# VHH binders against h2kzm9r124to488: the designs that were tried, part 25

Target 1, 365 residues: h2kzm9r124to488
Amino acid sequence: RFTIDTSRAKSNQYVVSLCSKKIGIIEYPDGRSDKQPCDVYWHNVVLSDMNKIVTSPQSRVNKFPGMTELAKKISLTHSISSMQKLFPDEYAFYPNSWFLPAHLADFHAFYRKAQALGKTEMWFIVKPDEGAQGTGIYLINSPNQIRNVDQRQLVQEYVADPLLMNDKLKFDFRVYGVIKSINPLSIYVAREGMARFCTEKYEKPDSSNFKNLYAHLTNYSLNKANEAYVHSNTLQDQTRGSKRLLSTVFHQLESRGVKTKRLWHDIKLILVKTTLAMLPEIMLHYEHHFYDSTGPQCFQIMGFDVMIREDGTPILLEVNAAPSLTADHIVPHPGRTLLEGGQRVRSIVDEVIKIPLVRDTLLLV
Key: E = the ipSAE of ESMFold2; O = the ipSAE of OpenDDE; V2 = 0.75 times the mean of E and O plus 0.25 times the DockQ between their complexes.

## First folded at step 5 (VHH)

Design s34 (framework vhh_8ghr_2)
Fold by ESMFold2-Fast, scan of step 5:
Structure s34 (fold): chain B 365 residues (1-365), chain A 125 residues (1-125)
Amino acid sequence: as target 1 above (365 residues)
Amino acid sequence: EVQLVESGGGLVQPGGSLRLSCAASGFTFSSSYYIGWVRRAPGKGEELVARIYPSGGSTSYADSVKGRFTISADISKNTAYLQMNSLRVEDTAVYYCATGEFTYEPSGDYYFDYWGQGTLVTVSS
């Protein structure tokens, strides 16, 4: 019945191949030699020339034109900031943000106003352009601490009041949304996601601790380098691991009196509202590439990084247009570093999340 | 199967230059892959010195090597290079070529999936 080309799926090919076999889709892992179109094209990263990928009106590709750039911090912040001006209460889930050097004066004005209102302990996170692996990210509590003020960088309010579990580690949720179509807009939220934990105990930022990124940033690549990082390879990892199932953490929160049904509803609203903020730009790019299409040509899995404040309100941190769908990780040999080689090990947490996600996405399209 | 083979390491005097090469097999340099050079010296731990997206030309460098090292890639040869100039004794390390497939992780999660065997660079008189 259905056919899928996974030749450009790269590291995601394993999970997509597995799901295709489970639901009876005919896979072309090296592409089709007969030049006939497939029903689905699964790419890891797509260049802007989608018209050459999707040549049949019955075919779909797993990326929207322009989405990779629209989800990046500059475009995302501009889209959400525009909505915050029109609907400040509806978009309060995204921290106040300023791009330097263009918005430096606005940032100074905000800081002065906050000081005048008695907010003497505000912290900000600075994300220089090229923030790969948390490189160059730092915390400040005054505008005069900004390094290289003429360089392009994002300054954003730091959420200093995160909800903590009993181990006092800061965490965030990676939640997956699937955009089935944009005309009409159709979004689905995956029931399972990932909770990602810091590797050192959280304390509110102060002069003694603000440089301890292992306590302040939930970034996977940063935290996996710490000796305290616990891989989710065993059943015990579901309550103690550095990556846990969202459902497991929700059960723990429910047991502590958190209103998880309301929390989940609010998280789903964040995904919808964020997509709505991006929608005009997505539609512009889509119409440019598919102006004469008679049905949906694109669908996409999006990753949303959400943290929870101590009062239970969710905050959007970042959006991923190409979230990793790999279900393994490299574990260094005992007593050795990753530089000395390692073994790829099955990740049960990633499998439980990503296999149903990809399977259901394929069934959806 | 993805493989990375480094070459060009050796002994060089302070102030000298050296070019490391990383020959890739099992994949083609494209917008989906990034290449990094990671070094390890005794007692210093691991340091990412340079990264490149071969198809896009985007590069980044550690502050310790900015202005001295240049990363580049030859797509037709499927080979990445690290040009090291004005070498210092503290640049002495084993240099690893590493690659990962691009996944957009705005928190900076560039996961290096595959690593070469490493090549020793000794800067000494």
Scores: ipSAE 0.000, ipTM 0.233, lowest interface PAE 14.1, mean pLDDT 79

Design s35 (framework vhh_8ghr_2)
Fold by ESMFold2-Fast, scan of step 5:
Parts: structure tokens; sequence; C-alpha cells
Structure s35 (fold): chain B 365 residues (1-365), chain A 125 residues (1-125)
């Protein structure tokens, strides 16, 4: 019978346990006492070498070796930039990007050329060395505004023409991909995802508004801090909530004349092409750990952050190798801190997205 | 196997400074983990003083320490720091290093999965 070790699933434990029970998988939440291998090892984040986790050729783990680093902004940008040199039209979905300090001169040259051609004011987003979602990030319209130019950081063209809904809030989609195997390559795209909304109305960046990150960045952790943030407590809150179902937003876009079938196809192509750009390095790490394997040893759920330009063109913003699979949040008791406990509240939006995602992933492997 | 070991606590006069260190073992810092400093004074509840996402991420601070304390992390050394300046008598507490998974959704960074044993900071003349 099919078995799963969830002893290191951490915050994923609830959803994985629920799905395992639904489809008849035998779960070992504390690991196996008989020291026999499980069919699946589910980790929240890989804390140990893969060879210590997967000890049998019949076993699978929910992470690829090296994937956490490969999905990070500088490694991702390097992989995609390499493909853009060979296939510029195929990889036009990723904004022009420069990682500093190595490409500072190239960024200055690009900016200088744009000014010489009399182009409209251009804005760039600066993402200092990898860290928390949406913090330390800022907008610039001149290279002179970069802080600490000698530090490792990404400078990227800011997408100033986002498609907006009637509320004029900027949004992006978290789309989930499941890499079932890399040899042969097998990728599945989840039918449901999340739309994440800014908390203040969008206006094109200018000298008066560029510091208002609540209007410019869709990041959940940043926007949750704004008093205007609205938790979606019911599916009926999909018209006003800061976190909504992708399917609901697609229906709203369709009603406004957006070609949603074309859009979904293009988003799926972004996931496939991005994975292909990363594939050579994924394969190198994989072969180092599993060179003698006769079948796939790894699978992984990955999150892709995609925004839509006003012309309907999707743009890739980020890839997350460990997207959150939690389906609740803590509301602090009145007058108390979150560390003093609180009431755990179900997130119906997260449940609708993440329970089928994990269930189907387990069915695929 | 996951362990957090604090150091740098001690006795200091009001207005003085201390730097606390938190050495992590059994796991490496990543953007999927945040590090927090939580303090507990006698007769008071726990207070989250500061939080950082490793790899150059965001920081957040309790209003009581904002502008005086600075949290940082050295990914290569797998160590987090709390620089405490302009210390006050009311900062006297046991300071704990704690870590939890960072999430991108509504569950957020509100749970600490692993805690150190704590280091005592006494601010007194």
Amino acid sequence: as target 1 above (365 residues)
Amino acid sequence: EVQLVESGGGLVQPGGSLRLSCAASGFTFSSSYYIGWVRRAPGKGEELVARIYPSGGSTSYADSVKGRFTISADISKNTAYLQMNSLRVEDTAVYYCATGEFTLDSSGSYYFDYWGQGTLVTVSS
C-alpha cells in the first residue's frame, strides 16, 4: 500500500494529511518506526541532503535538489537571460533585468540609450539581495537612485501598464505548476490559482506616488499591513477581497472582453518555458544525487507569479520553489500579540486552491 | 537536530548597547524561514521584538524598540543578530531566538517552530 512520511511537512502537515486520508494513503506523521522506506517523503523545505531523505529507488520526495537556489531571483534571471539571447521572442515574457554590481554598466548603457531616443520616462524596480516578500524593494527612474550600488541586487524594468479591474487595483496571479519528473520532463498546471490585489488604486509611477508601495506591489505580506487589506472570509467576498480565486478573476476578465482562453494558454507556456530555462541546472543537481536511479525520485509544486499587461500579455515576475500550502490564518485576540496565541480561522479561498492541488499532486505520483 | 543557540546577553547600564547572536544548526537559512527575537520579562507575556527574513529580506520591529534595535542575518555564517542600542530598564528580559516558516499567503509568518534556550539581558545601574 502507498505510504507517505509527513514528519517534516511542518506547515504543510494539515493539507497533506487531509489529502492522504481522502485518497487512502497511509501516513506516518512521526516517521516509520520499522525503518522501512515510504513511497513519498513530504518536506516543507529541504533541511538535509537528498541522499539522506530518499534511500530507496521506489521513493519520491517533493523537492528537486538545488531548486530553492535556482528559483531565486538572480539564478532565475541568469537562466532566462541565457535563453533570451538565443530565443528573444520566446522569452519576452520576462522583464529586462540586470543583476548588480556585475551588470551596472549595462544598465547605465540601456538607460542612456533610452534617453537618447526620447522615450517616455521609464521606471525600474530594485530588489535588494533575496529576502522577505516585497520589503526592501523600491522604484527608481534614474540609475542615480540605486542605493548601495556595490551590493548584490536585481534591477528590473517596472511593468507600468498593468491590466486593471473596475476597482483600479493592480493584481497578479499565483499559478501553481507540478513538475512530476524531469527525465522525461512532465509538467502539470493547476486549474485553480490565486489572484493577489494591491490595497490602493494604481496610477502610473511619478514623483508624487512612486513611494506608495501599496499601489505598486502586489506582495501579500506588504499589502496585509495596510489598513485597506480585506481578508476573503467567504467565496462571495471575491469581488472585494485582496485575495481572490483565479477562476473568478478570469470570469471577470472574460466579461470585459479579455481573450481568457488565449491568456491561459500563454500563462501555461510561461510555466513550461521557464522550467525549460531552468532545466539544465536542475538536471545537473538531480544527476549528482540520483545518477543510478531507474525512475523519477523527485516531484515538486512550484508557484509562478504572473501579471497581465493592459493589452492582455502575461509577464512572469517571480518563481517560488516553496509556495505556501497553508489554509488558515491566525487572528490575534483583541489587545494581544500573535505570539500570545489567537484564533485559527479557516481560509476558504486557500482551501479551494490548495486541497485539490495537493490531492492531485499525490494522485500524479 | 534543529537547534538555535543564543549568546551576547549580560548586564549593561541604561543607555548602553549589547549585540545578541543566534547560531543556527540542523538547517540553513533560506527565504522560506524567518528569524525572530522574542523577549519575556518576569510577570509579563512574550513580546516579538524583531523579525527578519534571511537573505537580505524585510525587517519588522515592536513599537517599543523601533529606532533603537536592529536585526540582521549573516547567511554564510547561518547566524542572526540583534543590535540593541539606547537600552532602558524596561528592556530587561530573557531574549529568545526563534524561527518559523515564512509563507506567502494568509497564514504568514506567525508561527515559531523552533526556539533557543534564551539569553538574559539585564539593564540596571
Scores: ipSAE 0.000, ipTM 0.174, lowest interface PAE 17.6, mean pLDDT 79

Design s36 (framework vhh_8ghr_2)
Fold by ESMFold2-Fast, scan of step 5:
Structure s36 (fold): chain B 365 residues (1-365), chain A 125 residues (1-125)
Amino acid sequence: as target 1 above (365 residues)
Amino acid sequence: EVQLVESGGGLVQPGGSLRLSCAASGFTFSSSYYIGWVRRAPGKGEELVARIYPSGGSTSYADSVKGRFTISADISKNTAYLQMNSLRVEDTAVYYCATTVFTIEPSGSYYFDYWGQGTLVTVSS
């Protein structure tokens, strides 16, 4: 690749610019004035008229049309639920989920059946449709606890048996997938990712602790606001930092007897199967925008949030069509919370993950 | 061209020791995410014996060799090592040095990007 337009990369421009310099790509940070096409277009957001931006068959853009909506919790759940009806064992990695208000009766029926079978302690997570990055999420153990039952929201079985490290903090993995093309389908998986830790010790949900979201939700936007959040200053902080390298956590799991080769294989299968569940809709949008194209015109980095059960099985929690590629964070002022403001500081963990990811993605396409 | 060249294999008696070396050319181990030793015995599948994350110093071992084998890497010499102590007949295998340099792999690919040709270790009296 010789040229890249980063004028619409927004907060991701820094990392993309750095990678472009490292591999010898000519960058247009404000776009081209000569109407000549670039080889790569890097966008932060999908536009409805992508085919007017990517006009050469040799050009590529870093977003698939329609992907942002398809990756959102309601659309993702619909796609996976459709596959679960045909292949329940293959899609068992996604928790049982119900759309409200449409599937309220199905949720009640599931709950009654579970109680009749002697499953007396079940927890569910409620995710309002208007909620973003953990906002408005809460736990319930009975259908009568659902707030605003007539509003659009997702109810999902809560995984109460997470695998814990020695610090007893719940964590998940942000795994990065790269969809190189959809025709033919070509998916790559980043070997490095992020382990994101809760900021308070995990206890199985009960009436005393279910409101403590800092112990139950691994969401970065939520946990970074807690005073207990530990910014990793260096890679040596991998045993106590709230963000750690996936590879380091995998080595710690391997040293404890976890079958990490099998785990990695199963995680890669989750990425592939999830993409396959979304593929018919992706193809429909792609053909609408690029039906005249003689070559593949889209690629995309996707974030997959995966937690591990105590028995070592991986579970998909969320898919992010626009995972953050920023390599800094805001650290609160001494004695103040993050919500009261702070200073921007380099994130070595994010740099180690995101700079090689973007560099190798550009080399791949 | 990226190459990994193993050396140090051979015939050894049970209870003996061997040190395998892996010399890299065409790249530096400082750019590797992982350096590993994988073995394949006749009639058996592949087993990841030991792995090191060279920038962090983290190491991991298969249960079958833990406490007996030690992996290390000398970045200045661009060479990785596997120190094998208290060798057993069951350790008889071809030992491969392998490394991960690219951060992205095809969804169906092997864990390591580059592999050596292997060195035979025979533990027999």
Scores: ipSAE 0.371, ipTM 0.744, lowest interface PAE 1.4, mean pLDDT 82

Design s37 (framework vhh_8ghr_2)
Fold by ESMFold2-Fast, scan of step 5:
Structure s37 (fold): chain B 365 residues (1-365), chain A 125 residues (1-125)
Amino acid sequence: as target 1 above (365 residues)
Amino acid sequence: EVQLVESGGGLVQPGGSLRLSCAASGFTFSSSYYIGWVRRAPGKGEELVARIYPSGGSTSYADSVKGRFTISADISKNTAYLQMNSLRVEDTAVYYCARGEFTLEPSGEYYFDYWGQGTLVTVSS
């Protein structure tokens, strides 16, 4: 008798409802009308007190308290930077990063030192604190190019040496991790994920190309608006599509001599080490809400954006506490851009990734 | 090699009971696998009637069998069971035992990667 409340699942509802039906879970898509708790509460974003969501020790919710804030770029950078001071080799997978305005002087000092060492063509990416899905992001090659230097924002070293496929498009992997519990700590990594491709050929940033975000940022929301975006209508589009299966890209990399078993191992270590860096703060929020619980009451699917350097080493770019679990997308009308409207169609690539992910997460908890 | 062998099917009167068994070999119930009972009647689609994660004990049931069927597993015997009570004519189907794989590491990439041969359950007066 397993029950799930999906009334707050929002954009996730379709996939969660389909998975619940597949594995025999009783779904309440509008919430329960009785006063009985469900075994699972599925939220897209947690906006309310955890005590209002999880009313029984036997219930679980798909979010950890505080996780939305902890996964944001400034809080994430703080957590990882703290670990880098103690374990610099273990946390080298995260690019050099600075909070503004607090660390502006440190950023200037880093830049001056790099120039003194002859590294005068370094680029940096600036990410506003409230910027979502690539909004407001831009590249700089000098500290004096920062806009609104007094505002909260992240400045991070831009990785200019990405590994490229034959099409010369920059890509990253959206890798999904599932935190089953934090006491004991139990993390799973989904074998399938998404490879997200830029829509214009990559060249190292310079004064002529640094504003071309379609070549420099792999962000799906940005790239899907470009006319060059190739919608994956079938699994056969894996060699051309702007969104491809991680497993397919891994096979292609292996065929080109990349050590994919080591790469996968290193990516899994990034997920584990990143969660460990966040763990003290997750535990403080969790204990505040559930300190007398007899078992785990939270679990969460996390999205990790990982790019691969030309030498085959993985780099963590971002962590998403609420990765998109939608299995459809909007395709622009023939000969028109997405800004001119479109039609909603099923995404087979997203279904292949997200249905097993959600199904197995529900089976896990 | 992995094998699932069902037993316990047969003819039963409406309101009667049957217990199906699924003996597993080639893997252990203490590993990252799920066991499901899936039924198929001619002209109907497949229906997952019950699922169990043997190592954790978690179970789920389809609404159509709620309160009537109970799934269980004996880890030491590597065997799963489906206890079917208050059987109805519409429960008539071939019942398959199937192993489910996770797509989460360290597990596999298929929903049900191995199936038994099926056992026929006929509920008739």
Scores: ipSAE 0.122, ipTM 0.497, lowest interface PAE 3.6, mean pLDDT 81

Design s38 (framework vhh_8ghr_2)
Fold by ESMFold2-Fast, scan of step 5:
Structure s38 (fold): chain B 365 residues (1-365), chain A 125 residues (1-125)
Amino acid sequence: as target 1 above (365 residues)
Amino acid sequence: EVQLVESGGGLVQPGGSLRLSCAASGFTFSWNYYIGWVRRAPGKGEELVARIYPSGGSTSYADSVKGRFTISADISKNTAYLQMNSLRVEDTAVYYCATGEFTIEDSGSYYFDYWGQGTLVTVSS
């Protein structure tokens, strides 16, 4: 029978366990005591000793070696920038970006040239290369505002004209892609995703509002801390919730005249082109760890954060190599803080997105 | 064989109410299916009116019907409903029940895969 080790799945274990039961996979939630290999190993993070995990040619693990580093802001920017030199029109979906300290002079030159061409005011977002959670992110409108210029960090053009819904909250889409194999390359895109909303109304950045991250950044971890955050687990939450189904938002966009079939096609192309940009580095890491392999040893669910410009054009913001697959959230007890505990509550939005995603991924491998 | 059968259509006065039902056969509502109501009026294109997952917790509505229409599903009866309140002459249309599945697809689409035959709703005095 088909077997799965979920002992290292951590917070993702619940959804993986549920899907394993639904499709008849034998689960080892604490690992196998007989030291025999499982068919699948489900981990929440990329490990440095991947080749020690998948010792059998029949075994697969849900992470590619090196992928966490390759998906980080600086490495991702390097990969996409290399492709932009060869195919500038094909990779126009990624904002102009400079990684510091190496490209500080190039950023200054870009800024001076834009000023000389009469551009009134440009904003840039500064991101530390520490992960997708938005820690330490800030906006600038002048190079002299960069903090700790010798620190590894990304400076990227800020898209100031996002498409907004009637509530005037900025949003992005978390779209899920599954890399089934890299040789041959096989990528699948999940039909459902998540729309993530800011918790304060969007205004174009200026000197009075640029520090209001709740209006400018769509990061889930940031926004769920705001008291204005609305959990999406009831009928009302689907129209007003801070997390909504991608398909729900697409319906609303279609009702407003947006060409949603073309938009979805363009988003899928972003996932494919981004993976192609990363592919050479993925293959180098894979070969190093699995040089004796006779078949694919790895597969991976990736999260892609895509925003829509006011003109309907999709833009890639970030790639997450370990997107959360949890389908619940903790609600604090009335009158108490989250630090005092709370109740775990089902998230119907997350279930509708993540259960089919994980089930279909397991069926693919 | 997948079938969706609509019922509950008919003639109603402006300001009245009507409830449409969609009975599914040949498959079971599951966590990976969504059900929608699409209407088509003479001289107009198709409009997605409402959509729900069978659990009844995830819904969306067209701006033209928000606050007036409510979509729901009964998983035990394998049936979806559209409760239409405060009906207007412009709500006159053929209403179709439709369903689609969430899957991982290279060429995937979020549009509906299966459609019912439609039921006519006429709002007139």
Scores: ipSAE 0.000, ipTM 0.158, lowest interface PAE 16.2, mean pLDDT 78

Design s39 (framework vhh_8ghr_2; at its last look DockQ between E and O 0.10; V2 from the best seeds 0.00; counts 0 for: pae E 17.1 > 2, unsure alone 61.9 < 65, placed apart)
Fold by OpenDDE, look of step 6:
Structure s39 (fold): chain B 365 residues (1-365), chain A 125 residues (1-125)
Amino acid sequence: as target 1 above (365 residues)
Amino acid sequence: EVQLVESGGGLVQPGGSLRLSCAASGFTFSYSYYIGWVRRAPGKGEELVARIYPSGGSTSYADSVKGRFTISADISKNTAYLQMNSLRVEDTAVYYCATGEFTLEPSDSYYFDYWGQGTLVTVSS
């Protein structure tokens, strides 16, 4: 039987353990005392001593060295930008981006040019490189509105024309991909994903509403704090929830005349192209990390955040190298904010997505 | 790279006070990050002592330290603190600063991804 070490799985342990049990993998939650290698090592994060723990080249580990850093906003943008230079049409799915402070002048130049062309209503989103889950993000319509030009951060064109459904809530998709191997490159796209909805109705950014992040940012971590957030308890209820199954939303889109097959195809291509853009750096980090030894086989579950434009074209927003693999969430107590605490509740949407994802990943490797 | 460095540990008498500091680097205090203090006493398992979301200021405490310990964070310094008052012999442990990027509120050490080296707190007469 296959063996899995989950001693470093941490927050992922529950789902991984559950899946291991389901598929008959022998789990070692505390590691193997006999010092024999496990077939699979599941780590929540990459630590510097990973090469000391995973010593057998026959073993597999669920993290690529350096992937966390590579998936950061600026690093990702660098990777994609490199490809955009070579293949501009193929990589048009990523918004124009500038790295501050290095590209501040370029950003100003872009803005001036746009203004000269009569594009007076351009909006940009400013993202701290170290920020996550919507923290520190804000919108601007002029470079002069950047709060701190010396801070390492990413400026991107804001997608102001999102595809909206009847509820007029902005949404994006969390699509999951599994990098099974990098040599050769093998990527699998999960069949089920997540749709994240804003909690306030979307309106095009203007001076009066650009600060309303509940309308402009789809991040779950942000919107869950809003009283307007709709938690779903059943698969039936999730159709109107703030978190929905990707398949559900696709069905809804199809009913509206969206060419969902094409959309899905394009989304898959985004995942592949994005991974390809990152591949040289992934390989470099792998070689560096395992320089003195034969490294294990790495695989990794990745999250891709994709927004759909009004014209039906998908846009990549963000890549997550360690998407949450928990199947529960915290619901705030009535009348209280999440900051004040909450109750842990089962997330049916997350279960439906993540359990099969992890299971299939384990079966895949 | 995420790095946490603890300081402020030492020997104190019962009833005394200590203030631990955790200097964080490689990430900024934000909504997505929580900071916790986890202690490990000799022969015992890990116990989450306190947790804070620096961005929002939300805190939680283990029952064993509630009313005696206070966790805080200075975003400008990217540093978290644990003020420990009315220390008891049973508080003797290695105290670790830990962080995680997670949407769920951590309830135990299980949810923390990055750890400092720890600082020893010894409460003895």
Scores: ipSAE 0.000, ipTM 0.217, lowest interface PAE 13.7, mean pLDDT 89
Fold by ESMFold2, look of step 6:
Structure s39 (fold): chain B 365 residues (1-365), chain A 125 residues (1-125)
Amino acid sequence: as target 1 above (365 residues)
Amino acid sequence: EVQLVESGGGLVQPGGSLRLSCAASGFTFSYSYYIGWVRRAPGKGEELVARIYPSGGSTSYADSVKGRFTISADISKNTAYLQMNSLRVEDTAVYYCATGEFTLEPSDSYYFDYWGQGTLVTVSS
């Protein structure tokens, strides 16, 4: 009797259809031919016209209205920065951030204080506001290097001390959280996630290389992806792939003396605390979007990108409101680069992560 | 709904030019996503022709099209373009616009989440 509309699932359709079949959910991949609503609607992104598509208050939809904007770097940073001011120790997992021009004095003060305490290499990434024309992202190591200080822009600490594996490769974790409800708040953290590795050894920014590193930030992984990228297409490839299971990397970290149970606990707290920081805006956007009607019950799978510092502390990098739930990728033909052509193949790493994630999400709702 | 809609394909003589457009609706291109053009010629596999990170302007190209094709994006119009100059018969293919997730930290995992329906480019005398 339980129904799901997957007509807007797009690239996520394969995984959602597979899980629906396994659970016994009746799927409508083209939408229903009658005018009756489904119990669940699965969208691959937060749709701006969700209130016109999901009209029944009895339905559930896998996206919150406005979440795409709320998860963007600027909005996310606003939300977390507000909590950092109130609870600085609880929200230390997010890099220090400043919204210019309003916080320009605060940024200078932070820099001077850090210099007085002996910090010698501090790097910051600058992201101009969406309306700032002609200016892309760039790195700085001093407040005096900011272009157009009178324009709205975000300055954030650049995390330059990542924990590296024996091969000196930088990596991050993609951790999935499921927001089941917001009143009351109910959030679940998936047991498995993804670790993503760079293809070349990490180079710490310094004054001699930051021009080249800036170019790297804008195109480095694009220019190197076809030559050195190693897909992890089977579970046995976990020690050499550029995309690995989180659990595999945790075991490797444990063998090197990292306290992985504490690390996982701290990562789970990051997801919860980030959601708490975003919650007022999530509630506001929902109420605004559905003010004159009883809206559907929203839930959502969110992607959290976490880096580990040298000292073992986790740092939140980004939140993705619509993380990919695909289970395939483009792989170069043998002996060719990806830019010369490629083929689509299954990604067993993605399947191991995403099939249980989607299955458990459907069971939760 | 999320859509990528290609336009600008057609028949052109060798040495000619075409400009393909990819209009996005249902979401906004951002620093978190990259845009690519993938082509599929009859009897051949898919080839990633060009890729751009929209706000940074960084681009890369397949060797087969370097110097002839230019990818660009207009964030204010939510549109990406592929300018194809000095077209050759071997450029005949269906061209797909696609977009995928990208973070500011080095991440070499690229894949496309959304694809257009494709636009046919035929280069023939």
Scores: ipSAE 0.000, ipTM 0.209, lowest interface PAE 17.1, mean pLDDT 76
Fold by ESMFold2-Fast, scan of step 5:
Structure s39 (fold): chain B 365 residues (1-365), chain A 125 residues (1-125)
Amino acid sequence: as target 1 above (365 residues)
Amino acid sequence: EVQLVESGGGLVQPGGSLRLSCAASGFTFSYSYYIGWVRRAPGKGEELVARIYPSGGSTSYADSVKGRFTISADISKNTAYLQMNSLRVEDTAVYYCATGEFTLEPSDSYYFDYWGQGTLVTVSS
């Protein structure tokens, strides 16, 4: 029988265990006592010594060596910016970005050119480096507003023309891709994903509203802390929930005249082109760890955060090498905020997205 | 060859009930990421009426039918059902069974949902 080791899956273990049981895979939630290899190893993070864990040529692990770092904003921006210089039209889906302090002069030059051309209403989003001692995410309309300019941080052109639904809340899509192998390159895309909504109505950024992050940022971690956040307790909450099914939002967009078949095609191209931009560095890490292997040793579920512009054009915001596969959420106590704690409750929207995603991923390998 | 065969349609009086069935052959509903019912009335576009997700048994309904219609699936019989209660004249439509087999599709190609040929439901006195 096919076997899986989920001892290092951590918070993702529940969904993987559920899927393993559904398709008849033998699970070792604490690892194998007989020290024999499993067919699949499911980890929550990439480990530097993965080649010591995946010792059989028949075994697969759910992470590519080096992928966590390559997907982070510094390496991702570098990879995509390199491709934008050679293929500006093909990589126009990634906003103009500058990683400080290295690209500070380039950012100033870009801003000066835009001002000279009369473009006075441009905004930028500033994201501090992960783990750095810095400020939280904020919006600017001038380079002199950057805080701690000598610290590592991303400055990126803010997309001020998002497509909105009737509730006027800004949203993005978490789209899941699965890299089945890199030699040959084989990528799958999940037809179901998550639409993540802001918790306050969107207005174009100006001096009165630019500090209202609940209207400008779609981040789940930020918005779940707002008292206006609406948990989707059933799939009927798709018109008001802060998390909605991608397929439901696509149907709503099509009903409004959006060309959703083309939109889906363009989103899939974003996943492919982004992976291609990262591929040379992924291959170097892979060959170092799995030199002379007889078949694919790695596969990985990746999260892609994509927003849609008012004209229907998709834009890539971020790539997550370890998207959460948990299917629960915390409901605050009555009259209290999420920061004060709460009760864990099943998330039906997350179950509908993540259970078929993990099941199909296991069927692919 | 993949086939979906709908049955159970017909003429019914307002306030009446009908149960539609969808029998699948050539594949199994146990691997479908959704099974749904879509209707098309004369002069109107397509409306997604109900969906069921076999992975967890979760269901979703259009506001127009919520509380009146119930979708279910018998995985062992490879059959899905739509129980329609308190039928109204505006429920008159051709009802189609539709299913998506897998959520993951290759990046360079498209998986299409499978559709039945439809079954007519007429609600009239």
Scores: ipSAE 0.583, ipTM 0.817, lowest interface PAE 0.6, mean pLDDT 83
ESMFold2 (binder alone), look of step 6: mean pLDDT 77; pTM 0.787

